# Ledger of designs, part 339: VH-VL binders against q9nrl2r1430to1533

Target 1, 104 residues: q9nrl2r1430to1533
Amino acid sequence: GGVHELSAFEQLVVELVRHDDSWPFLKLVSKIQVPDYYDIIKKPIALNIIREKVNKCEYKLASEFIDDIELMFSNCFEYNPRNTSEAKAGTRLQAFFHIQAQKL
Short names: E, the ipSAE of ESMFold2; O, the ipSAE of OpenDDE; V2, 0.75 times the mean of E and O plus 0.25 times the DockQ between their complexes.

## First folded at step 22 (VH-VL)

Design dd25 (framework fv_nezutatug; at its last look DockQ between E and O 0.87; V2 from the best seeds 0.00; counts 0 for: pae E 2.3 > 2)
Fold by ESMFold2, look of step 22:
Structure dd25 (fold): chain C 104 residues (1-104), chain A 121 residues (1-121), chain B 107 residues (1-107)
Amino acid sequence: as target 1 above (104 residues)
Amino acid sequence: QVQLQESGPGLVKPSQTLSLTCTVSGFSIDYGYTWHWIRQHPGKGLEWIGSIYYSGRTEYNPSLKSLVTISADTSKNQFSLKLSSVTAADTAVYYCARGPYTSDNYYMDVWGQGTTVTVSS
Amino acid sequence: DIQMTQSPSSVSASVGDRVTITCKASQSISSYVAWYQQKPGKAPEPLIYSASYLYSGVPSRFSGSGSGTDFTLTISSLQPEDFATYYCQQANSFPLTFGQGTKLEIK
């Protein structure tokens, strides 16, 4: 908790959003454009939702914040075959996240 | 804080099915991570048995010749190992573990304490 | 299957020494190696992932390096509590495989 931890969560989310490979993760996948997504992914999440949870002080521990970010990547790899642009972007952004998360 | 605990019989007779359960506390097993079974033979190294993803998909060590089944019970927050037709070669300490779901980097960040299984008549 | 060969199988060293353990993969695994410490009667514990990143709570005297097929775990100043067996693991592809272990003994 506290103000230092919330500032760190917000800073990390900003760094993820600014990354070139954030494009699959900015907001929830459209059910109209991707009709089968929600049949496969049971716990959808995206950077805009994580940002809202940070703003609402819903994360009490850094591990809770980290676990939501990891869920976001796991959903990407579960839905998208490895050769897709989405999975490749996810791989690069997850690697970036693992480096940045050392600051938490 | 996430904790993993193995449970099951310590002694199993040859040709029987070994059944082990990993109980997870402090984290939901369907929340994005990958869950593993690893064993350590007496005086020897570690052997990966298989994994189950948060979604229920599985991956098995081909050396175990389709003798392995890994399953999950989300309601109990548990995942389980069944190994059929055991022999003395299956005597080992069995561990469950967790790792992040990645595309190509399957490391393990939390381990259970291990449970010893002896296969003997 | 990717085989991991650790060297040495056993090492004896004094407190304060620099200890190096190597792990060689039978084919390239990029930087996707993890290292674990196992004390007698206990489960393995994570030390390093992705060749060089320390887990939280791991002392800074531990470091890792390497890419491709050749990987190194280094303890820069050996402490009495570092008596353990150390394992590398290739994390790149299934089946996941481990090195045979290196037993570290303090003289």
Scores: ipSAE 0.475, ipTM 0.870, lowest interface PAE 2.3, mean pLDDT 91
Fold by OpenDDE, look of step 22:
Structure dd25 (fold): chain C 104 residues (1-104), chain A 121 residues (1-121), chain B 107 residues (1-107)
Amino acid sequence: as target 1 above (104 residues)
Amino acid sequence: QVQLQESGPGLVKPSQTLSLTCTVSGFSIDYGYTWHWIRQHPGKGLEWIGSIYYSGRTEYNPSLKSLVTISADTSKNQFSLKLSSVTAADTAVYYCARGPYTSDNYYMDVWGQGTTVTVSS
Amino acid sequence: DIQMTQSPSSVSASVGDRVTITCKASQSISSYVAWYQQKPGKAPEPLIYSASYLYSGVPSRFSGSGSGTDFTLTISSLQPEDFATYYCQQANSFPLTFGQGTKLEIK
């Protein structure tokens, strides 16, 4: 425990998680709820996983962090048609991310 | 760091098929993103040819669709362009590029150096 | 298809000048415009995405603005390394399309 300054990656993950459009991305998609998801998406990822990687200091470069976030969005748009709530949320969150990523 | 490099014959005869490959290093092409082919005729502007998603889905320029095939080989970390029935109008510098996978904002954030292809008999 | 009409096709300017390049879309594309810089014999390099956001490493003298159909790239104080050809691109929908380019030459 203790108070510490969040790294840029940590801060951005916090901002992404707190965003209203983060709900499709907070955790991995349930195979039970979406039986065919993992037949289509081969490299699943979510914000909780990315946060864990940040906490473990697994990202040495900003590009590595960005790549995981982009994969997360890629997966969303690959699986979800444009008219779905998930895709719409993803579009907005990705736009937000692209702006915030400038801080990295 | 991610790098893209175009390769293929620099000279193609008319009516033949132009084949180019983009080799990606420092990043796996099946790890998200969208992968693009763009060309530039001598002294002219940029023309989008087509794109392939990391999943393998493609988008093509309608003006070239019937003649263009874009494919990916994840085992080699490459994606390729085939343009059939080429003419002098297909003489250009060909670029491959990467951009984010989006619904509505397809910009290119990393480009290859380009490769010159001349169509001549 | 969405046409991007870029102007001017060429512009002569001096070091220190303020330069503005415009791009007009044939239909509204929100803020989904990218700008690229291309020097002779080189690949285009990205400058701006989403109309107004600079890529990391791009000098702050570059700026982009606009939404809907009218977009601008501005160089507040031209530097010697800025003489190049610039392209706008609509990024909103397929087919992706570029402006005709603006060649920025030294006066």
Scores: ipSAE 0.828, ipTM 0.935, lowest interface PAE 0.5, mean pLDDT 96
ESMFold2 (binder alone), look of step 22: mean pLDDT 92; pTM 0.945

Design dd26 (framework fv_nezutatug; at its last look DockQ between E and O 0.91; V2 from the best seeds 0.81)
Fold by ESMFold2, look of step 22:
Structure dd26 (fold): chain C 104 residues (1-104), chain A 121 residues (1-121), chain B 107 residues (1-107)
Amino acid sequence: as target 1 above (104 residues)
Amino acid sequence: QVQLQESGPGLVKPSQTLSLTCTVSGHSIDYGYTWHWIRQHPGKGLEWIGSIYYSGRTEYNPSLKSLVTISADTSKNQFSLKLSSVTAADTAVYYCARGPYTSDNYYLDVWGQGTTVTVSS
Amino acid sequence: DIQMTQSPSSVSASVGDRVTITCKASQSISSYVAWYQQKPGKAPEPLIYSASYLYSGVPSRFSGSGSGTDFTLTISSLQPEDFATYYCQQANSFPLTFGQGTKLEIK
């Protein structure tokens, strides 16, 4: 990744974090608060981790960055029933992401 | 850059099981997303057969549910379709495809090239 | 199951023409329609998702609109590479279903 790619990834992550529906995705799910989460979700990820990977230049391709964000949403929909606040927030944030990702 | 490629027999006898494999490159099939099989009958439109989620859960078209099995082999990065008791009506071009895992918006963003299957009657 | 009805089934047009293709869903699907272009011997290619959003790399002469049950794909000025078959797809719920296709031919 060049300087323009790092800037684009950072800008997109900032937009996701600032979105009203980011609250289920800011940090990894607490095992104490949700004991069975890590029995179901094998590849956990959250926006703070993705942001750190951007800062450490761990994404070499835009597709790698996009795939981590899509994994984040996939985990949300796999764990949370459709009618939950988490799934509804995920639906809205994912739709926003799909629009913003056109820049990549 | 994700790519999907179908493979399997081009000719299948009636009453046999059709077995197709989709090989995925550039992305791991257990790393999010939803993976689909679609077919296109000669001179006709498209029919969704079923899907397998990155987690291994499946969804099938109710019209085919008792005849269809979709499975994944993560170590080979492949997902497969088996369709039992085929007839001439199963003659089609078969596609594999990927879509984002969503709650309500299951669009298909990457398609394989398709493989033609003919069932002799 | 949600039925998708495309109109017309075929259209004959010239380079430079404006073409409109419609899809009607048998029940409301909000904005959850996708559009695909398919050339002979090729796989479908994504054009539009969520009724109106273009996939990256799709020319701006393509546009989509609609909500609820009625959806439209418009090509504002046909180019030679646009002669193909077009499909709508409801993306709202399983089973996923497609329109029967619209074949766009040179006049």
Scores: ipSAE 0.698, ipTM 0.912, lowest interface PAE 1.3, mean pLDDT 92
Fold by OpenDDE, look of step 22:
Structure dd26 (fold): chain C 104 residues (1-104), chain A 121 residues (1-121), chain B 107 residues (1-107)
Amino acid sequence: as target 1 above (104 residues)
Amino acid sequence: QVQLQESGPGLVKPSQTLSLTCTVSGHSIDYGYTWHWIRQHPGKGLEWIGSIYYSGRTEYNPSLKSLVTISADTSKNQFSLKLSSVTAADTAVYYCARGPYTSDNYYLDVWGQGTTVTVSS
Amino acid sequence: DIQMTQSPSSVSASVGDRVTITCKASQSISSYVAWYQQKPGKAPEPLIYSASYLYSGVPSRFSGSGSGTDFTLTISSLQPEDFATYYCQQANSFPLTFGQGTKLEIK
């Protein structure tokens, strides 16, 4: 495709991915590495999935996009105790997202 | 857009159980977030009652813990409040609300319109 | 439990006035404070989260500041629709707790 302006959703996903604390969220958790993850988390999601949905224009409302991002964070905090690196990263990234989401 | 609506009896007798339901539309309650109950006695401030995570885990106000039960019904996209052994002190407007699932920043970003519950014999 | 001491309990002001409401936490809560506006017979409406960030749609005349234990909500120039009761809330940990409220009345 040609060069085009990023939508607000696309831009925010790019910013989230580039954030230093995005590493727990870039792709779905490996069932091999975390065998019990999917026993606990019933609606898994990650930034790569959200990006794909954005690219496919599946989000008609900002609230739908925000809901998926919040689910991503919810899953992180549900599975990871507060003292884990993942939870700490999630806390910082979520704070960043909450600020950026107000622009949507 | 997410909307919350409280429902239940507006009148409860003393010593009975107050039961309220919050119906959520525009968003599935098992799709992230944290769900809260807050009340406001006439002419008074706001008091947090308890919360339920999308996973079903709960948090309760210590002052009410022994009397409060919060549950969720994902099939109906509702979460409920039960407050046992009510007294006149439990007369209030009851609100349900939503907030992010977080480790340390539990603000309430969407509120229901509230429902009045009067405890009277 | 974390107590939120809000002041003043009431304040009378005129349209165009600058108004400041304060909230003091009994212990440090970083920037995890939210502010709400409530009009009679209505549910509270969110104004500010994380001490200083306005929700979308909130007029820019509203602002929040503070960290640690001392927080402020400021309305730079009161408008008629701003007369209401305002509440702070600590969002740091359970149990969630609110300030006593500040009733902003027309002078």
Scores: ipSAE 0.866, ipTM 0.943, lowest interface PAE 0.6, mean pLDDT 96
ESMFold2 (binder alone), look of step 22: mean pLDDT 92; pTM 0.946

Design dd27 (framework fv_nezutatug; at its last look DockQ between E and O 0.87; V2 from the best seeds 0.84)
Fold by ESMFold2, look of step 22:
Structure dd27 (fold): chain C 104 residues (1-104), chain A 121 residues (1-121), chain B 107 residues (1-107)
Amino acid sequence: as target 1 above (104 residues)
Amino acid sequence: QVQLQESGPGLVKPSQTLSLTCTVSGHSIDYGYTWHWIRQHPGKGLEWIGSIYYSGRTEYNPSLKSLVTISADTSKNQFSLKLSSVTAADTAVYYCARGPYTSDNYYFDYWGQGTTVTVSS
Amino acid sequence: DIQMTQSPSSVSASVGDRVTITCKASQSISSYVAWYQQKPGKAPEPLIYSASYLYSGVPSRFSGSGSGTDFTLTISSLQPEDFATYYCQQANSFPLTFGQGTKLEIK
């Protein structure tokens, strides 16, 4: 973690948030709108939570940051069948993330 | 950094059950990703055996499905392979591996060093 | 099951040569091919994912291309450390399957 690494995490999170396919990942899934989600997904996470962890300097290693983002996608694919809009958005955003993460 | 290490007996008798364990360090096996067993026969190519997802879901090669069980022990950060009714055809180097959880693009970014299993009378 | 057929099974080449290894899928797999390098006595190591993206730390002399059923791995200028066996893997659907391998030997 130095200043350059924290800046890189922040820049990557901003790029993920700005991506057109970020909409399923911006905030935690609503229990009201999706009542069974939290019965299936035990470790929920979203971009707003990851962004706050970056702001609070909670990531000590790049691998910790990467693992939270991969968990976010893992949750998406675990809950959503592959033909859903959420899974398709997740597939595209994850591919974008894999390219951008090489800069870390 | 994530490290994977296979362990188990190197010699197994025909008709017995092969049991292998992959110990994972540097990452929790229930925190995303997919976890895999792959084997390589002497002088032959690689064969995917099956996977266990961070959630505990499994996927097996249909050619082995009735004989294979993959399980996880989160408290030990381990996932395991059991292959029943082994024959000489199951002699191979066995690898555990990790991959990102994807919807349609399942590849392996970290591999264990491999463990040799010989099935011999 | 999707069969992956690699060609050639073996190739002899000299340092500095351009080497191309091909992999053909029995049905379309989009761009979902990975390539691995395996040296004797070692586990496979990832080279390329999604047909054309290099893993971090992989030298730029390695490249991949293809979509659908026909895929290639190219080494633009062969180095001594590149003598190994190379595998393609279809990543699109279960069961995941590998090509039979291509052994790259020094002439």
Scores: ipSAE 0.775, ipTM 0.920, lowest interface PAE 0.9, mean pLDDT 93
Fold by OpenDDE, look of step 22:
Structure dd27 (fold): chain C 104 residues (1-104), chain A 121 residues (1-121), chain B 107 residues (1-107)
Amino acid sequence: as target 1 above (104 residues)
Amino acid sequence: QVQLQESGPGLVKPSQTLSLTCTVSGHSIDYGYTWHWIRQHPGKGLEWIGSIYYSGRTEYNPSLKSLVTISADTSKNQFSLKLSSVTAADTAVYYCARGPYTSDNYYFDYWGQGTTVTVSS
Amino acid sequence: DIQMTQSPSSVSASVGDRVTITCKASQSISSYVAWYQQKPGKAPEPLIYSASYLYSGVPSRFSGSGSGTDFTLTISSLQPEDFATYYCQQANSFPLTFGQGTKLEIK
């Protein structure tokens, strides 16, 4: 088959994953490592999940895709204090995302 | 698309409690983001009243903190404002708004159309 | 609290004019400033976030700049629909605060 160009959502997910500050968001938080995480975060999500949803064409609107990404950041800031590495990384990645999301 | 709509009495007597509700459609209020109340006195600028996170945590303007309560009802996809002991100074157009959940960049990307509340005897 | 001092309070201009509005923060807020446009009887609409990034759907004639304490909103070529009141807002810390507003009127 031929090479297909990535959709805007796919491309943005790739860019987010490749970002230096993506490490807190690549996959769901481990309940073993963070036992109380899921007591606090009720709608967990991560980039790998979002990528899968993109691949399955589950996002019909850009707003739906953006909402999931924003939820991902919301969860980070809800659980992690501002001075944590996770929150700092999230702040930078979110800023990047907000800029890139303009293209959607 | 996300839409916000304010509702509540347009007339409140002095010393009573102003109660407003913001109904959100197109997005669940417990699905990330922050939710805000902002008001504008006639012919004046904008004043932030308070915010509620999707988790239910709140932030209030210190100038109003003792008089303000913001709450959310996820079952109705609404969040509400209560302002007690109102005076004429509380006459304003009241807006609800949405913004991102951040550590340091709280802006408002979607607004309701606003609802006028007049405080009068 | 962080005060946002906006200037001018009003400005008269003609279609095609370049218009500049300034906002000064009482302390450094990095680039965490948003700008809004409000027309009579309507809710504010977002124009700029993070000092210099256009919100989706905003015409390119709008631009924002600045960091620290001094911020500027510029309309490169004023259009009839741009006559409105504009507000800056510091987005960095609570309590969130707005500038006093700038009413842009037709000359």
Scores: ipSAE 0.883, ipTM 0.949, lowest interface PAE 0.5, mean pLDDT 96
ESMFold2 (binder alone), look of step 22: mean pLDDT 91; pTM 0.943

Design dd28 (framework fv_nezutatug; at its last look DockQ between E and O 0.69; V2 from the best seeds 0.00; counts 0 for: pae O 2.7 > 2)
Fold by ESMFold2, look of step 22:
Structure dd28 (fold): chain C 104 residues (1-104), chain A 121 residues (1-121), chain B 107 residues (1-107)
Amino acid sequence: as target 1 above (104 residues)
Amino acid sequence: QVQLQESGPGLVKPSQTLSLTCTVSGHSIDYGYTWHWIRQHPGKGLEWIGSIYYSGRTEYNPSLKSLVTISADTSKNQFSLKLSSVTAADTAVYYCARGPYTSDNYYMDVWGQGTTVTVSS
Amino acid sequence: DIQMTQSPSSVSASVGDRVTITCKASQSIRSYVAWYQQKPGKAPEPLIYSASYLYSGVPSRFSGSGSGTDFTLTISSLQPEDFATYYCQQANSFPLTFGQGTKLEIK
């Protein structure tokens, strides 16, 4: 890969956004609603930001795109205890992503 | 492409501390994922030593817990293993590895090349 | 600790053969088994995660199945590059544990 993976990235990010378990990941966590989030999570990221980066052709390698998606899940599991709705949604969406990412 | 490379001494004396470093290229160790140390004993299988998360949290094999420390140096993009009070039983090939940070499914998707450590006097 | 037991410990086979390797966990690990291939002098290389999902670049002749405690790795038509040692790993809980390995040799 490399240059032409951007169409595949667009397809994949759209599938993630449309997935029922995307709700914790659509946009950055609100500092007002969750004041301590940014003390714990040093590299915040969300699907809307990833989608914008795809649209702007900012990913030069498939690995860069994959790493942003995995960071998004890593942040979810680092911040949220395993029994929370957010962590459970993250687990299901990450499993879906791992299957879809094999198509890249 | 992410690559992992182990480095450290090939020969360590009994009762000393084994110190190994994994240098990561193509990816920042504080940018998600979970980072592992595994060893392979001569004529035996693989043994998980421990892990460090991108955040710095650690998990250790209970059989080694009092003897093992895993740490990270993000400025050098490295994570390291220290194993104290080594014996001949610690002779092995040592691997570093990466896996996705998951809530409950801890598999490894990238492995280093391995480094052979012999404990002998 | 969850013990992983592989069978057979070794198998001798010819190019074109179908080979099946099994792995049994001492307690349920759901579908959280990974499989690795290790060639002499090389690091383990990932083949399969979550019992049945192939890593990208792994040939389709490899397949995995199972859940609970009983898992299989199958090579449908053995190729010369497939002669190696194969390990299963339970990924369900710490401490992470591996099977003892299955050595696949040329007949």
Scores: ipSAE 0.677, ipTM 0.900, lowest interface PAE 1.4, mean pLDDT 92
Fold by OpenDDE, look of step 22:
Structure dd28 (fold): chain C 104 residues (1-104), chain A 121 residues (1-121), chain B 107 residues (1-107)
Amino acid sequence: as target 1 above (104 residues)
Amino acid sequence: QVQLQESGPGLVKPSQTLSLTCTVSGHSIDYGYTWHWIRQHPGKGLEWIGSIYYSGRTEYNPSLKSLVTISADTSKNQFSLKLSSVTAADTAVYYCARGPYTSDNYYMDVWGQGTTVTVSS
Amino acid sequence: DIQMTQSPSSVSASVGDRVTITCKASQSIRSYVAWYQQKPGKAPEPLIYSASYLYSGVPSRFSGSGSGTDFTLTISSLQPEDFATYYCQQANSFPLTFGQGTKLEIK
């Protein structure tokens, strides 16, 4: 196929996924591994879901895209105590996102 | 784009309850932010009042905690401030603001225009 | 509580001047400092977050630096629209606290 430039949303998702601290966010939390997760988190989301939405052009505004990313982080901080690896990773990734989001 | 707008009575009598609402547009308050109330007494600096997470968890300024209640109404995309037993010291411009949901780094990246509340008999 | 000591309380400067405002935290807050600009009768507007990152749309003449307890906001070449009051804020932990503000006035 032809070469095309990634949209800003696509590019940012790629950068987030490639980040070292993306591991808690790559896919939805397993209910098997974390049985009580979905009792606490009512709007689960992950980078793979966001990527699919981007691919389907479901984000018409940057704010919509940002909202989903922020939801992803809020879920992490809601479920994980501050001192956990997940929360620490989330903190760093969120900071990265906030920097990159300036370009949107 | 996201916008915040404060609303409520501009005049409150002493000992009454100050009630303000922040209406958020362009965002859902359900989507992973922290929502803040800040005030500024005439000619003075900024004072944090309290915050509410999208999940409903709250944090309050200890100096005001016993008198402050912050709540959210997701159906209206609003969050509110109640400050009981007001005095002249509570006369201020009141701002609502948005920040990221985080375990740290609670900055405010979007502010309302503020609403003036005067406490007077 | 974490106290933010901002200095100076006021400063007079001329267009083109380099202006530096400092903020000292009573304890380490890592890089979790935000800076705001407030003009008379207006709401504060965010300038910087995480000590050194400018919000989109903020002129490049603004910069922030510091970590731990000592933080600085710098305006490299003051412009007429920059005369305002500036506030630092520690974003590290609750209760959130602001510096007392620095009023930047025209000389």
Scores: ipSAE 0.090, ipTM 0.779, lowest interface PAE 2.7, mean pLDDT 93
ESMFold2 (binder alone), look of step 22: mean pLDDT 92; pTM 0.946

